# Designs tried in a protein design chat: VH-VL binders against o46895. Part 10

Target 1, 223 residues: o46895
Amino acid sequence: MGSNKIKNLVQYEIQDFVSLNKMDTKSHDSLNLNVSKKSRYLLHRVLTNQLINNRSGNACTKTRSEVEGGGKKPWKQKGTGNARAGSSNSPLWKGGGVTFGPKPRTFSNKTNKKERLLALTTALYLKSNNTKVINLDNLDFTNLKTRDLVIKCSNLIENYKKDQKILFVAEPTASGLWRYVKNISNVDLIYTTGLDLKKILQAHHIIFTCKALNDVKEVFNEQ

## First folded at step 2 (VH-VL)

Design R9 (framework fv_recaticimab)
Fold by ESMFold2-Fast, scan of step 2:
Structure R9 (fold): chain C 223 residues (1-223), chain A 121 residues (1-121), chain B 112 residues (1-112)
Amino acid sequence: as target 1 above (223 residues)
Amino acid sequence: QVQLVQSGAEVKKPGASVKVSCKASGYTFTDYYMHWVRQAPGQGLEWMGYINPNSGGTKYHQNFKDRVTMTRDTSISTAYMELSRLRSDDTAVYYCARDTYGDYEFGMDVWGQGTTVTVSS
Amino acid sequence: DIVMSQSPSSLSASVGDRVTITCKSSQSVLYSSNNENYLAWYQQKPGKSPKLLIYWASTRESGVPDRFSGSGSGTDFTLTISSLQPEDFATYYCQQYYSDPTFGQGTKLEIK
């Protein structure tokens, strides 16, 4: 292709989260994922910069004194009142660390914007075999329990192991999903406004909502 | 009422294969992994593997990988465990058991009644 | 595989006694990320299937009497029956589920 980018069209099958059946109206969606020919170097560089900026406080994430509890996810525990409430639901949760969405972060290198997007698309391409896309429209949140969410996740993932990390990627308006995810130690949630390279790379499995996929589709497919 | 009902006792010759069934009722069959555990007469419990009834994905213990096949039929909410090349030391009660992710994490909360398999010459 | 060792192999007791069964794992079954011990206890009566009593080392399964309690962390676990009843005479198994499931060899609880 004459560049250090290789375009790969990845097609995702959309499944109903409750029934796990293919959606009748739209069974597939796609992303144009650009992969760097120097993928390992690029991923290492962007991840290193993210880790440095998270420690230095130059990231969009608030300092420890500005955020009670620092956005830390509560432990999975029996009973009530055992976890610090509210910090994980802060607006900064959505803006975390390094982002390419509506709240882009200032990097030390002015060329990092292109490298960051390329790193994110490369990471998602590397995780494409472990990525599922779900439709949440049929999910009844009224009587949903944390256990129900975990069972549904395990049904999406063949040969799931308890030590495996699951990352949900959801649209910002799906903040209600965090209520169920926050009490599960092996499950994390990020929003399309705060795509996090480290979390994507550390996840064993990635679950996109169909709305989240649509949110990132234009950004990725414009390249 | 959640129940797992297994097929009846089997008597087999060495070298034969046996296929045990486990019919689930009272819950959504595809929402829970199904484990298979055996118990030789007077001995303890030995885990053989599991199947994800939704995807058909399986995991077998190393001791059984060469001889066991786990399948399911979602239309009748039934799981199957087939063990081939039977030996006399495969004589045991074979159980199916339901896994509940999030609560037990490969713990087993509902068990079938067991299927006795006798392998004799 | 994680090896589970139970003691004693058998125990004789009378109705009303406090009974303690010990289980040790060859490596820690404590998952540091959620601070949970991936350990279960089962009861099995002759000719019957196992019944789940305790999960996450100390959480009683629904319908299990409060005389049953689990304790311990990491590699050392205990099942306690505070006041033994006639229906409690059975074989008890511990099971880890931190990795692929493995069971202890069992502790047979017999009437004195």
Scores: ipSAE 0.000, ipTM 0.436, lowest interface PAE 15.1, mean pLDDT 75

Design T0 (framework fv_teclistamab)
Fold by ESMFold2-Fast, scan of step 2:
Structure T0 (fold): chain C 223 residues (1-223), chain A 127 residues (1-127), chain B 108 residues (1-108)
Amino acid sequence: as target 1 above (223 residues)
Amino acid sequence: QLQLQESGPGLVKPSETLSLTCTVSGGSISSGDYYWGWIRQPPGKGLEWIGSIYYSGSTYYNPSLKSRVTISVDTSKNQFSLKLSSVTAADTAVYYCARETYEVTGSGYEYTYFDYWGQGTLVTVSS
Amino acid sequence: SYVLTQPPSVSVAPGQTARITCGGNNIGSKSVHWYQQPPGQAPVVVVYDDSDRPSGIPERFSGSNSGNTATLTISRVEAGDEAVYYCQVWDSSSDHYVFGGGTKLTVL
């Protein structure tokens, strides 16, 4: 007998986004994450309920990069996207069987706030090895361009591949970051007020800002 | 077609500042797809990167030369320039300007290289 | 500081295959680019991102990169291939372009 969850302390190294070195004043931070003992079941259940509540087709926008052009140097045609590395086969949402039998019409598929929070903390725990925490205090936004951000991300992420998806998690007041992210294929941004289970699970790499990490501590942890 | 052309004095006296300009034609320097760099080659020796600039003014410098190097860009003239202070005979070299690409591909490293080069200009430091 | 090591010279007869190596610690995790510099001329890129060729570069030029060694391979060498060849990487830890010392390819 026991609870359906276990508590895990995850420790993150904080890197300066400009130098990519460990921060001198605060080099680490931690997050207490509750992890479901039936993680696949819970994640599938919460994700399917999220998709049911979103009454539209979820189409992905894909930018194609060509490896070679006729008579032109290929450098221009290659994008800043990344290849898929790390586990992406765990969530059932990607595959599974197809059924053409009678469809259940009245099954209830409800989740509550506790289940949703448990799914989010479970997903973050499963992505902890592919999660980076950055400090933006030393970043000079007046000299930053969108493609400079992509270069910084590639240097921050070990084994970065062009088709990999990167998810930034930032505080709501970091609206300035959106203008650099919005036009980059394979890079998404969510705020701590709108954590999205699907985006977390689909990301190959997650990048938290220090303030965003502190914001989610208040949601997931007791003071 | 894209062409880069170096210009500036071919002779500089010791302790003075070496100043060179690269004029870009057939393409815009105000492009987010490229950085613009300076590379030098002393007679009979290999290539040494000096530094690079983005059209926003952001720079990267060779750590060995950082204290003496300033690279600037003038987007209205489609030019970028190099200043190297306190020169000595060791700074005698052919100086090249070049366009550099950057892409995020491969195994955790940036895909950056020089795809178009100027013809180079010899700068001699003497007397 | 990161260092790339090249042999100073390689000699080959016309029509044979030349191999020019570029040694670096864990260079297989980096993207290697190769430049050809004919005597008295500016360098031109012949291979980029380990194995890709720019438009206009003959298929005789190819590259590989694994472990601690990258290699530029020139098949069916012609007299016009005589040049100094440089390998190059970007060292992200220092934000620095690193060039090899250059290899002089002599054809006959």
Scores: ipSAE 0.000, ipTM 0.420, lowest interface PAE 17.1, mean pLDDT 76

Design T1 (framework fv_teclistamab)
Fold by ESMFold2-Fast, scan of step 2:
Structure T1 (fold): chain C 223 residues (1-223), chain A 125 residues (1-125), chain B 108 residues (1-108)
Amino acid sequence: as target 1 above (223 residues)
Amino acid sequence: QLQLQESGPGLVKPSETLSLTCTVSGGSISSGDYYWGWIRQPPGKGLEWIGSIYYSGSTYYNPSLKSRVTISVDTSKNQFSLKLSSVTAADTAVYYCARESYELSDLYPGYFDYWGQGTLVTVSS
Amino acid sequence: SYVLTQPPSVSVAPGQTARITCGGNNIGSKSVHWYQQPPGQAPVVVVYDDSDRPSGIPERFSGSNSGNTATLTISRVEAGDEAVYYCQVWDSSSDHYVFGGGTKLTVL
């Protein structure tokens, strides 16, 4: 076969974050996600390179610290709660027991933009059963308390446990959301300009805003 | 050298709980991103996955057995254990513990690379 | 529930090639792993991720996976290859590992 990837259509139900009801204007949306035929190898390769690049200060990995508006600093380390095994709708990510990384040789394991993009779409497909899409238009940020956000997340997610990691994916212009997320244990936020493979893979649950989902469609059109 | 060894009663009465422990040596359950699983094989039949656990306590269970299965981990003893409740003669099998492939994420691994020798559990009054 | 179908037995003469199939709906989109279980022993993984071999497994063992069929190929079969072979996948729709029914390889 000449192709190393397959397209999979993922359907998302859009819920209003305040009422948790389906949206009347647009109740569903979908993504055509390219999934690598060698997903475990690709994910291991891209993730390993992300870890090495982050340590070395190389600019190949986009992080929250590179995104205008929110910033990762001074975000503290989240708890060590692990992803629920049953939350993944995936053929499986695995490393085969092998550790690898770039070496000072001509045949390095460098990750290019297309490989990174394929890894991101593969990871989102693997997390699709644990991904929710929300509309924030009815949310009043002026009166929002951190506890209210936690309660809404627990109602949105079936069998939610406090040690489970939740990752919000929002548009870069999302006003004030990071202010409420930064002090919640096991909740993280990334923007569509700084998609992070490690955070996506480590999340038990992913929550996209409607605008972030549309941003991601544009990013993935380059694949 | 990684070794896994099953232990527990070889005879369980119908309606009671089957309890087995897997002791891991030559490696730590908490070192590395591995899941640890249980697979069984009734006499003369094929392999059936029961469930798997990560050292944090996160589990996956076979849907056919989910209501009866509990897997737990004790990182201080480097052990993980299986409890299967309300057993019947259909639960008579050789029970294996096994390690699942390495990964750098909380996603579930795909294959079993190290196996215990297996222990026969007979359900009989 | 996702089901993997294997022939119950395959017979081959020494030195010939044995092919053991594993049928499943869209199995080519999944990763297939193969285990060898010699009589009275624990299973040993011989092929993982469709076509990769663990250290210590002879190059005579190879795998492929496409469409609705995965295949374990054993070239230059030896008497010591007699065993029951199982294929295995993860079914993401139900979050469980599925094993095939097993194929007994007999070297005649």
Scores: ipSAE 0.000, ipTM 0.436, lowest interface PAE 13.5, mean pLDDT 77

Design T10 (framework fv_teclistamab)
Fold by ESMFold2-Fast, scan of step 2:
Structure T10 (fold): chain C 223 residues (1-223), chain A 127 residues (1-127), chain B 108 residues (1-108)
Amino acid sequence: as target 1 above (223 residues)
Amino acid sequence: QLQLQESGPGLVKPSETLSLTCTVSGGSISSGDYYWGWIRQPPGKGLEWIGSIYYSGSTYYNPSLKSRVTISVDTSKNQFSLKLSSVTAADTAVYYCARGPYEYIEVSGDYTWFDPWGQGTLVTVSS
Amino acid sequence: SYVLTQPPSVSVAPGQTARITCGGNNIGSKSVHWYQQPPGQAPVVVVYDDSDRPSGIPERFSGSNSGNTATLTISRVEAGDEAVYYCQVWDSSSDHYVFGGGTKLTVL
């Protein structure tokens, strides 16, 4: 490893369904994560570049329901309609990254694959105490109501509050899981083929499936 | 610009509850960019973190104090408060409130430091 | 519980370099922040994330962190640098902010 990154072993307890309403620890697994020593700089840089790329690709962020005058009101538009503050609410490094920046640094406009991967492994390490792993292989989905998956999984989280964001990370073959997540506020789902630094950092809690954890081991071990 | 000011009784009797308020001015406590914390310092000793709160009400407490500590936030008054129950002489200290630049995103506390701090208020526990 | 060890005092002559250490198990894997507390005043952050400086803090202040020791370095020390200096880390295993015991810098 280089002088600016450190490898850390993270241990996870795997939760399995014992019954329809109960989960308990079945086994353990681990993940080796490279962590940047300049994590704040790296995370800010990679996240900023991701936002620039997302913004240039997304000319319109309004939903069809909002344009038609009905339905969901975007959370971030709570203070919208006034010339007051422009962008006031920031889920990003606005306060932390700009609060203490006494020396102007020349930033590259690019983040390469190695930097993005190091940022992802760093973010997962920083979220490791708020990360749970679940085994869904023996769960009977035919008797599971849509909202029940999130409710049962949230019971694994100590002191969970409704305003806290949960991110599920699943294997690509688990495309059917989206229907159990899609209509629940503050819950999102990503697949191991599309790990997203912004979503990982924005999550208060992360829930991996066992298969997703194995997928990311393969990705990270090839670096 | 941004200022934090502690307030509350400077004398508390043993076994009673210590109650302090931090008033934030020059900025909003309802910012998703920050956590708000309490740190104390007994006379002639070092700093000890008590706990931190997000404007939604989510809290983190020092494990050694967790059974006695409650931190709450009042966004309408731009204030947050500390209650420490069952106090003893060991709780005599200068109490500081401070802001931590912890974003809406919940990252490791490794990347959180405290700035600014209030001026501090001395609380003496004595009969 | 995770513990940070600082020397209780460091003395240095004006214009010389002061080095204040902060010892901790694998502290090089953590981000270390440093606070300056002048007599009778609230602490002020002087170095964060091991080596970065806040706006308004002189370039004479710098930091490093590797292995089991983090160091705050103050070059060309001035009388106004007299204060108690604290290091601070986050211990993720206990969800706890840990402060060192403090080092009193005396400029003689």
Scores: ipSAE 0.000, ipTM 0.443, lowest interface PAE 13.9, mean pLDDT 77

Design T11 (framework fv_teclistamab)
Fold by ESMFold2-Fast, scan of step 2:
Structure T11 (fold): chain C 223 residues (1-223), chain A 125 residues (1-125), chain B 108 residues (1-108)
Amino acid sequence: as target 1 above (223 residues)
Amino acid sequence: QLQLQESGPGLVKPSETLSLTCTVSGGSISSGDYYWGWIRQPPGKGLEWIGSIYYSGSTYYNPSLKSRVTISVDTSKNQFSLKLSSVTAADTAVYYCARQYDILTGYSPEAFDYWGQGTLVTVSS
Amino acid sequence: SYVLTQPPSVSVAPGQTARITCGGNNIGSKSVHWYQQPPGQAPVVVVYDDSDRPSGIPERFSGSNSGNTATLTISRVEAGDEAVYYCQVWDSSSDHYVFGGGTKLTVL
């Protein structure tokens, strides 16, 4: 038995622009995140259902027998599927292949709200070391060139590489931020009204605005 | 069949750079499903992770070794390599390369599912 | 830095059950992987994600993970199971793969 999820408190340092070329930590904030103990399975399932739902015309249906026979049908694990050679093979499984991967399951284009929220909070927790929070209230946008925002924010990231994906998460009223992101190939922007599990998982680094962090607290700090 | 093979000098002098290459055969290093890592084991001691790399060049390094470690990937040769600078006798170990399975592109790596046979590197004058 | 603690050795008779523990602060919130290293060989994964087995690993191998302790259980132990066993987690707070110190399983 035991719990299938754990509540974790994540601390964030709020980075404020002190001057045009300087950021400093002026405050802290926190987020309570429920984390699935079986994160790989949950994230794969929710992501798969998201991808099905994002494709127009796709339908993934359950047969009557699938609903009634849940867990009773034969299944196989999927992964590499091939036997390993050399030192990668143990005498323990002499002729057999070894595989990782999610176990087969009934497909559904529906995930409930609780599963989606648990997947999102799990993903954000797993990305917490790669998540920065910025306060843009003191930034002078009048003289800021479009590419400068991303450059300044990337300086918060230790050992940042130009091929790494950065995801900005902003409040819906910050629609003007799109002009600072739209022409940069490794950067994307989403709003708190449209949190996207795939984009969160594919991002190497996540940058929340202070207001966006406060928006998600209302969704995630609930029992 | 996937195979990983370590190669490089078995003897390195103190203060020099240890350089190893892992050649991957039977599978592509350019797959978004995998990270590729280096793990070492001093004689009679346990396993210590050195670092991991994604085919794009993105790396994670053991914090205790970060200042001395560089891992690189060469997708055209289906290889990845380890350089460890300023070696001492404490760096004497069997060095393994390994694959980490991760089907969620851009997410942190998981278990090490395929390992090379290991190569002993001795640091001695 | 996150630390995993394993007993240095465990002895068991053939046919009995061996239990190898891996202690870590709130380890139940992490995914634990277990590796078997036979004498003179590279490690191989025998349990991943707390309790899942790779294809080809006997059902005698199982895992659990709760609170501050993860456990690898090997039932009906065979002489060929003699090896050093390592637990391993990813510590997201430090971007670090942490291995336990290893447990030598001796089959008497």
Scores: ipSAE 0.000, ipTM 0.455, lowest interface PAE 11.6, mean pLDDT 77

Design T12 (framework fv_teclistamab)
Fold by ESMFold2-Fast, scan of step 2:
Structure T12 (fold): chain C 223 residues (1-223), chain A 126 residues (1-126), chain B 108 residues (1-108)
Amino acid sequence: as target 1 above (223 residues)
Amino acid sequence: QLQLQESGPGLVKPSETLSLTCTVSGGSISSGDYYWGWIRQPPGKGLEWIGSIYYSGSTYYNPSLKSRVTISVDTSKNQFSLKLSSVTAADTAVYYCARDTYYYGSESYEPLFDYWGQGTLVTVSS
Amino acid sequence: SYVLTQPPSVSVAPGQTARITCGGNNIGSKSVHWYQQPPGQAPVVVVYDDSDRPSGIPERFSGSNSGNTATLTISRVEAGDEAVYYCQVWDSSSDHYVFGGGTKLTVL
C-alpha cells in the first residue's frame, strides 16, 4: 500500500548559552517528520483554510458579498504554484464538487487536523536547514538587555542578513520571552500551543527553544 | 552551497535526440519542496521554459515542446536529465538547468527559478 | 496561449530612473517575477511576487503590478545594472511558465 507521505529524520544541534556572550553545542536531538509528496497542494489547501477561518470569526459564516469576492478575497489567488498542486480551477480545492444547494462542505475535525498536522510537519522539514535549537535554561536574564537575545541568537545563523525574518518558537511557559522580541522588526514569536503554518513558511529562519522542540515531538506523536 | 552543472554534447545532428544532464551538489534533489527545471535561450533571443520535474517523477512540460521532451530524475546520482527528440536548427540554444521553487513568504505561492546552472550551448548542425 | 510583452530596449543615463514594463492580459491577477541577466551569465531574481526583493538585492530595485501592466523600476541606475531584464509568470490555465521577450537596459 503506497502512501503520499515520506518520513524523514531531522537532526538538530542544541545550542546552550555557556555565558551571556557564548553558545556551545552540548547535545543533539532529532525530530521525525512526515513530509507530503504533494506538498504544494497540501500547503495551499491548509493555508487557504487558515485564512478563511481567520476571516470568519466566531460565526463561521460568509455573507453573500464575501462569497462573491468583489475584492474581498482572503488572499490574492494567482494560480501559480496552485496550478501544480491545487489549481485555482480545481473543484477539490474550491471546497468540493457540490453542484446543488447543499450546506457548504465542513471539514471534519479529524480530516482537518490530519491535513493541518501533515502541512506543519512538511513545512518544518522544508525549513530544517534554516532551523536552530537553543537552550535558555542557563541564561542570566538579569543582565540581558532586551535587544541582546535576538542579536546573540542571530549569531547562530550562517550568512544572516538584517532584513531576514526570524521566528522564535517557544514553550507556553516562556511568556517572559515576549519582552525580548516584541519591539524588534523582522522578529516574531509563537508558542507550541499555537503553531502557525503561515508564520513558519514566511520565516527565513526558525529558532526553537529546547523545550519547544520537545513539545513539538509530543504534538506530532513522535518519540 | 547549492550548485547546478549542465553536461552533455555541444553538437547534435538534425533529427537526432538532444541529451543533457544536470548534476546537483550542495543539496539533495529529493529534499524540500523543489521542482527541477530546464530553460533554454536561443542566441540573441529570450528565455523559454522546457519543463520541470519533481523527485517523484511528476513532470510539467511546455505545451509547445511536450511531444518531443522527456525529463527524468535519478535521485541516487542527484541528477536530472533532458531528452529532446527530432531536433532542428531551431533547437540551437544555451540550455540551463535550474531549481524551480516558490517563495514561502508569498501568500500566493507563485513559482520562480532561484538557482541556475551556468548554461551549456548546444548547436544543431550537420 | 498567454503572452507577456516587454519593450526590446530602454536607455537611461547613470543616476536616472529606468522603468521596464511587462504587459499581459489581466496580469495584475498574477504574481510577476523579474530576472536580471548580465552579459554572458545566468539570470538572477531581482524582484519576486510583484514588489518584493530577495536578500542582497539593492533597494534601488522595486516593482509594481496592476491591471494589464507590471513595472520594474530601477532608481539611481549604475553601469553595473546594464543587462537584459525578463518578467515571468505561471499560466495556471496551461500549466506553463511564461517569460517576456526581454528588455535590454543600456546605461549611456
Scores: ipSAE 0.000, ipTM 0.418, lowest interface PAE 17.0, mean pLDDT 76

Design T2 (framework fv_teclistamab)
Fold by ESMFold2-Fast, scan of step 2:
Structure T2 (fold): chain C 223 residues (1-223), chain A 127 residues (1-127), chain B 108 residues (1-108)
Amino acid sequence: as target 1 above (223 residues)
Amino acid sequence: QLQLQESGPGLVKPSETLSLTCTVSGGSISSGDYYWGWIRQPPGKGLEWIGSIYYSGSTYYNPSLKSRVTISVDTSKNQFSLKLSSVTAADTAVYYCARGDYMELSELTPEGYFDYWGQGTLVTVSS
Amino acid sequence: SYVLTQPPSVSVAPGQTARITCGGNNIGSKSVHWYQQPPGQAPVVVVYDDSDRPSGIPERFSGSNSGNTATLTISRVEAGDEAVYYCQVWDSSSDHYVFGGGTKLTVL
């Protein structure tokens, strides 16, 4: 009729991160996500504005390595021109291509808060089949090594491929998790206080902590 | 003016490979803004998408045809081509090439509509 | 496995309004595109992204999409509007362009 969005309830199964090779816990949680009916236009507009703003910010604070290497991950190519199968093009998207939008359009460079929130919830809905929720309560960080985290992620994700991007979304109090992910290629981390449309759209797989899902639920279920 | 033109044999024997080429003029396949696709229409029936290709070589195929279909692109000739193997009488159709939209933000999935179509070429599968 | 359902035919008198429906499960969450195929010719897009028109398409053509039904509306129908009309969506679960079966519009 005239509605520009539709509300969808997404169900997630919660898995214990320690016992990834066991059966699912059968615990469930959900998000009420608003999805734009014209998602292509909205996502392109919001992402383009965010990327323009990110480039401006990066230009002010870039290191010599970032300037020469091309900026923030995953814009920066891993390795010296050697591309893996399926990643010979842009590292942002499977199959590569142009940086921002597919076809020419006239649009505003500014977005409002409601547009940004709708874009975030639309992106999470589009990634819902590639989103996992994990419980970290039983994880012993004292004996965890970076390589152990990579192995657990590969076991958690069906048909995981080395060149695929994984995005962790964690609660702010899980700051210790960053020390394990910061040196892993194709793995990134954001906190619920700084949800990032670009990183969500770039990710092949998204892993929420159970606590992060509860943080996000309160914000998004209000809309 | 953008034009798409199908070419290839109009008659193919059963069990052989159907091969068609689409020549694009008035625009570049390597522009990066579009997918390029094949759609067919059996006589008196509806439209059926066969597959689409991006200039980088990334392809999407109709699941029902995937085992028999190969689409390739030649950016130097501004052409893309269809090969459909092991044809039967059910593959008799008018074959169209078309320019399709896509959404880069969702892993370059071909989405949206087909805005320019070739005139179509009839391919008959007969002994 | 996603399926779009269209009526096989619709008949209208000149000057009347034709409504062609396209049924699909939760189709209102998808972008629907409409093609006009005159006899013996290639299809032409007449409505895209539910309700937008390409340049050159008369304002008599309009679209809507909500719930389980998308509709192509042609007001003040003319003899030249006779054609088969197809709806189309992209099904992200199967990575597939899905077309409706087509509706033949007949003008008296």
Scores: ipSAE 0.000, ipTM 0.452, lowest interface PAE 11.7, mean pLDDT 77

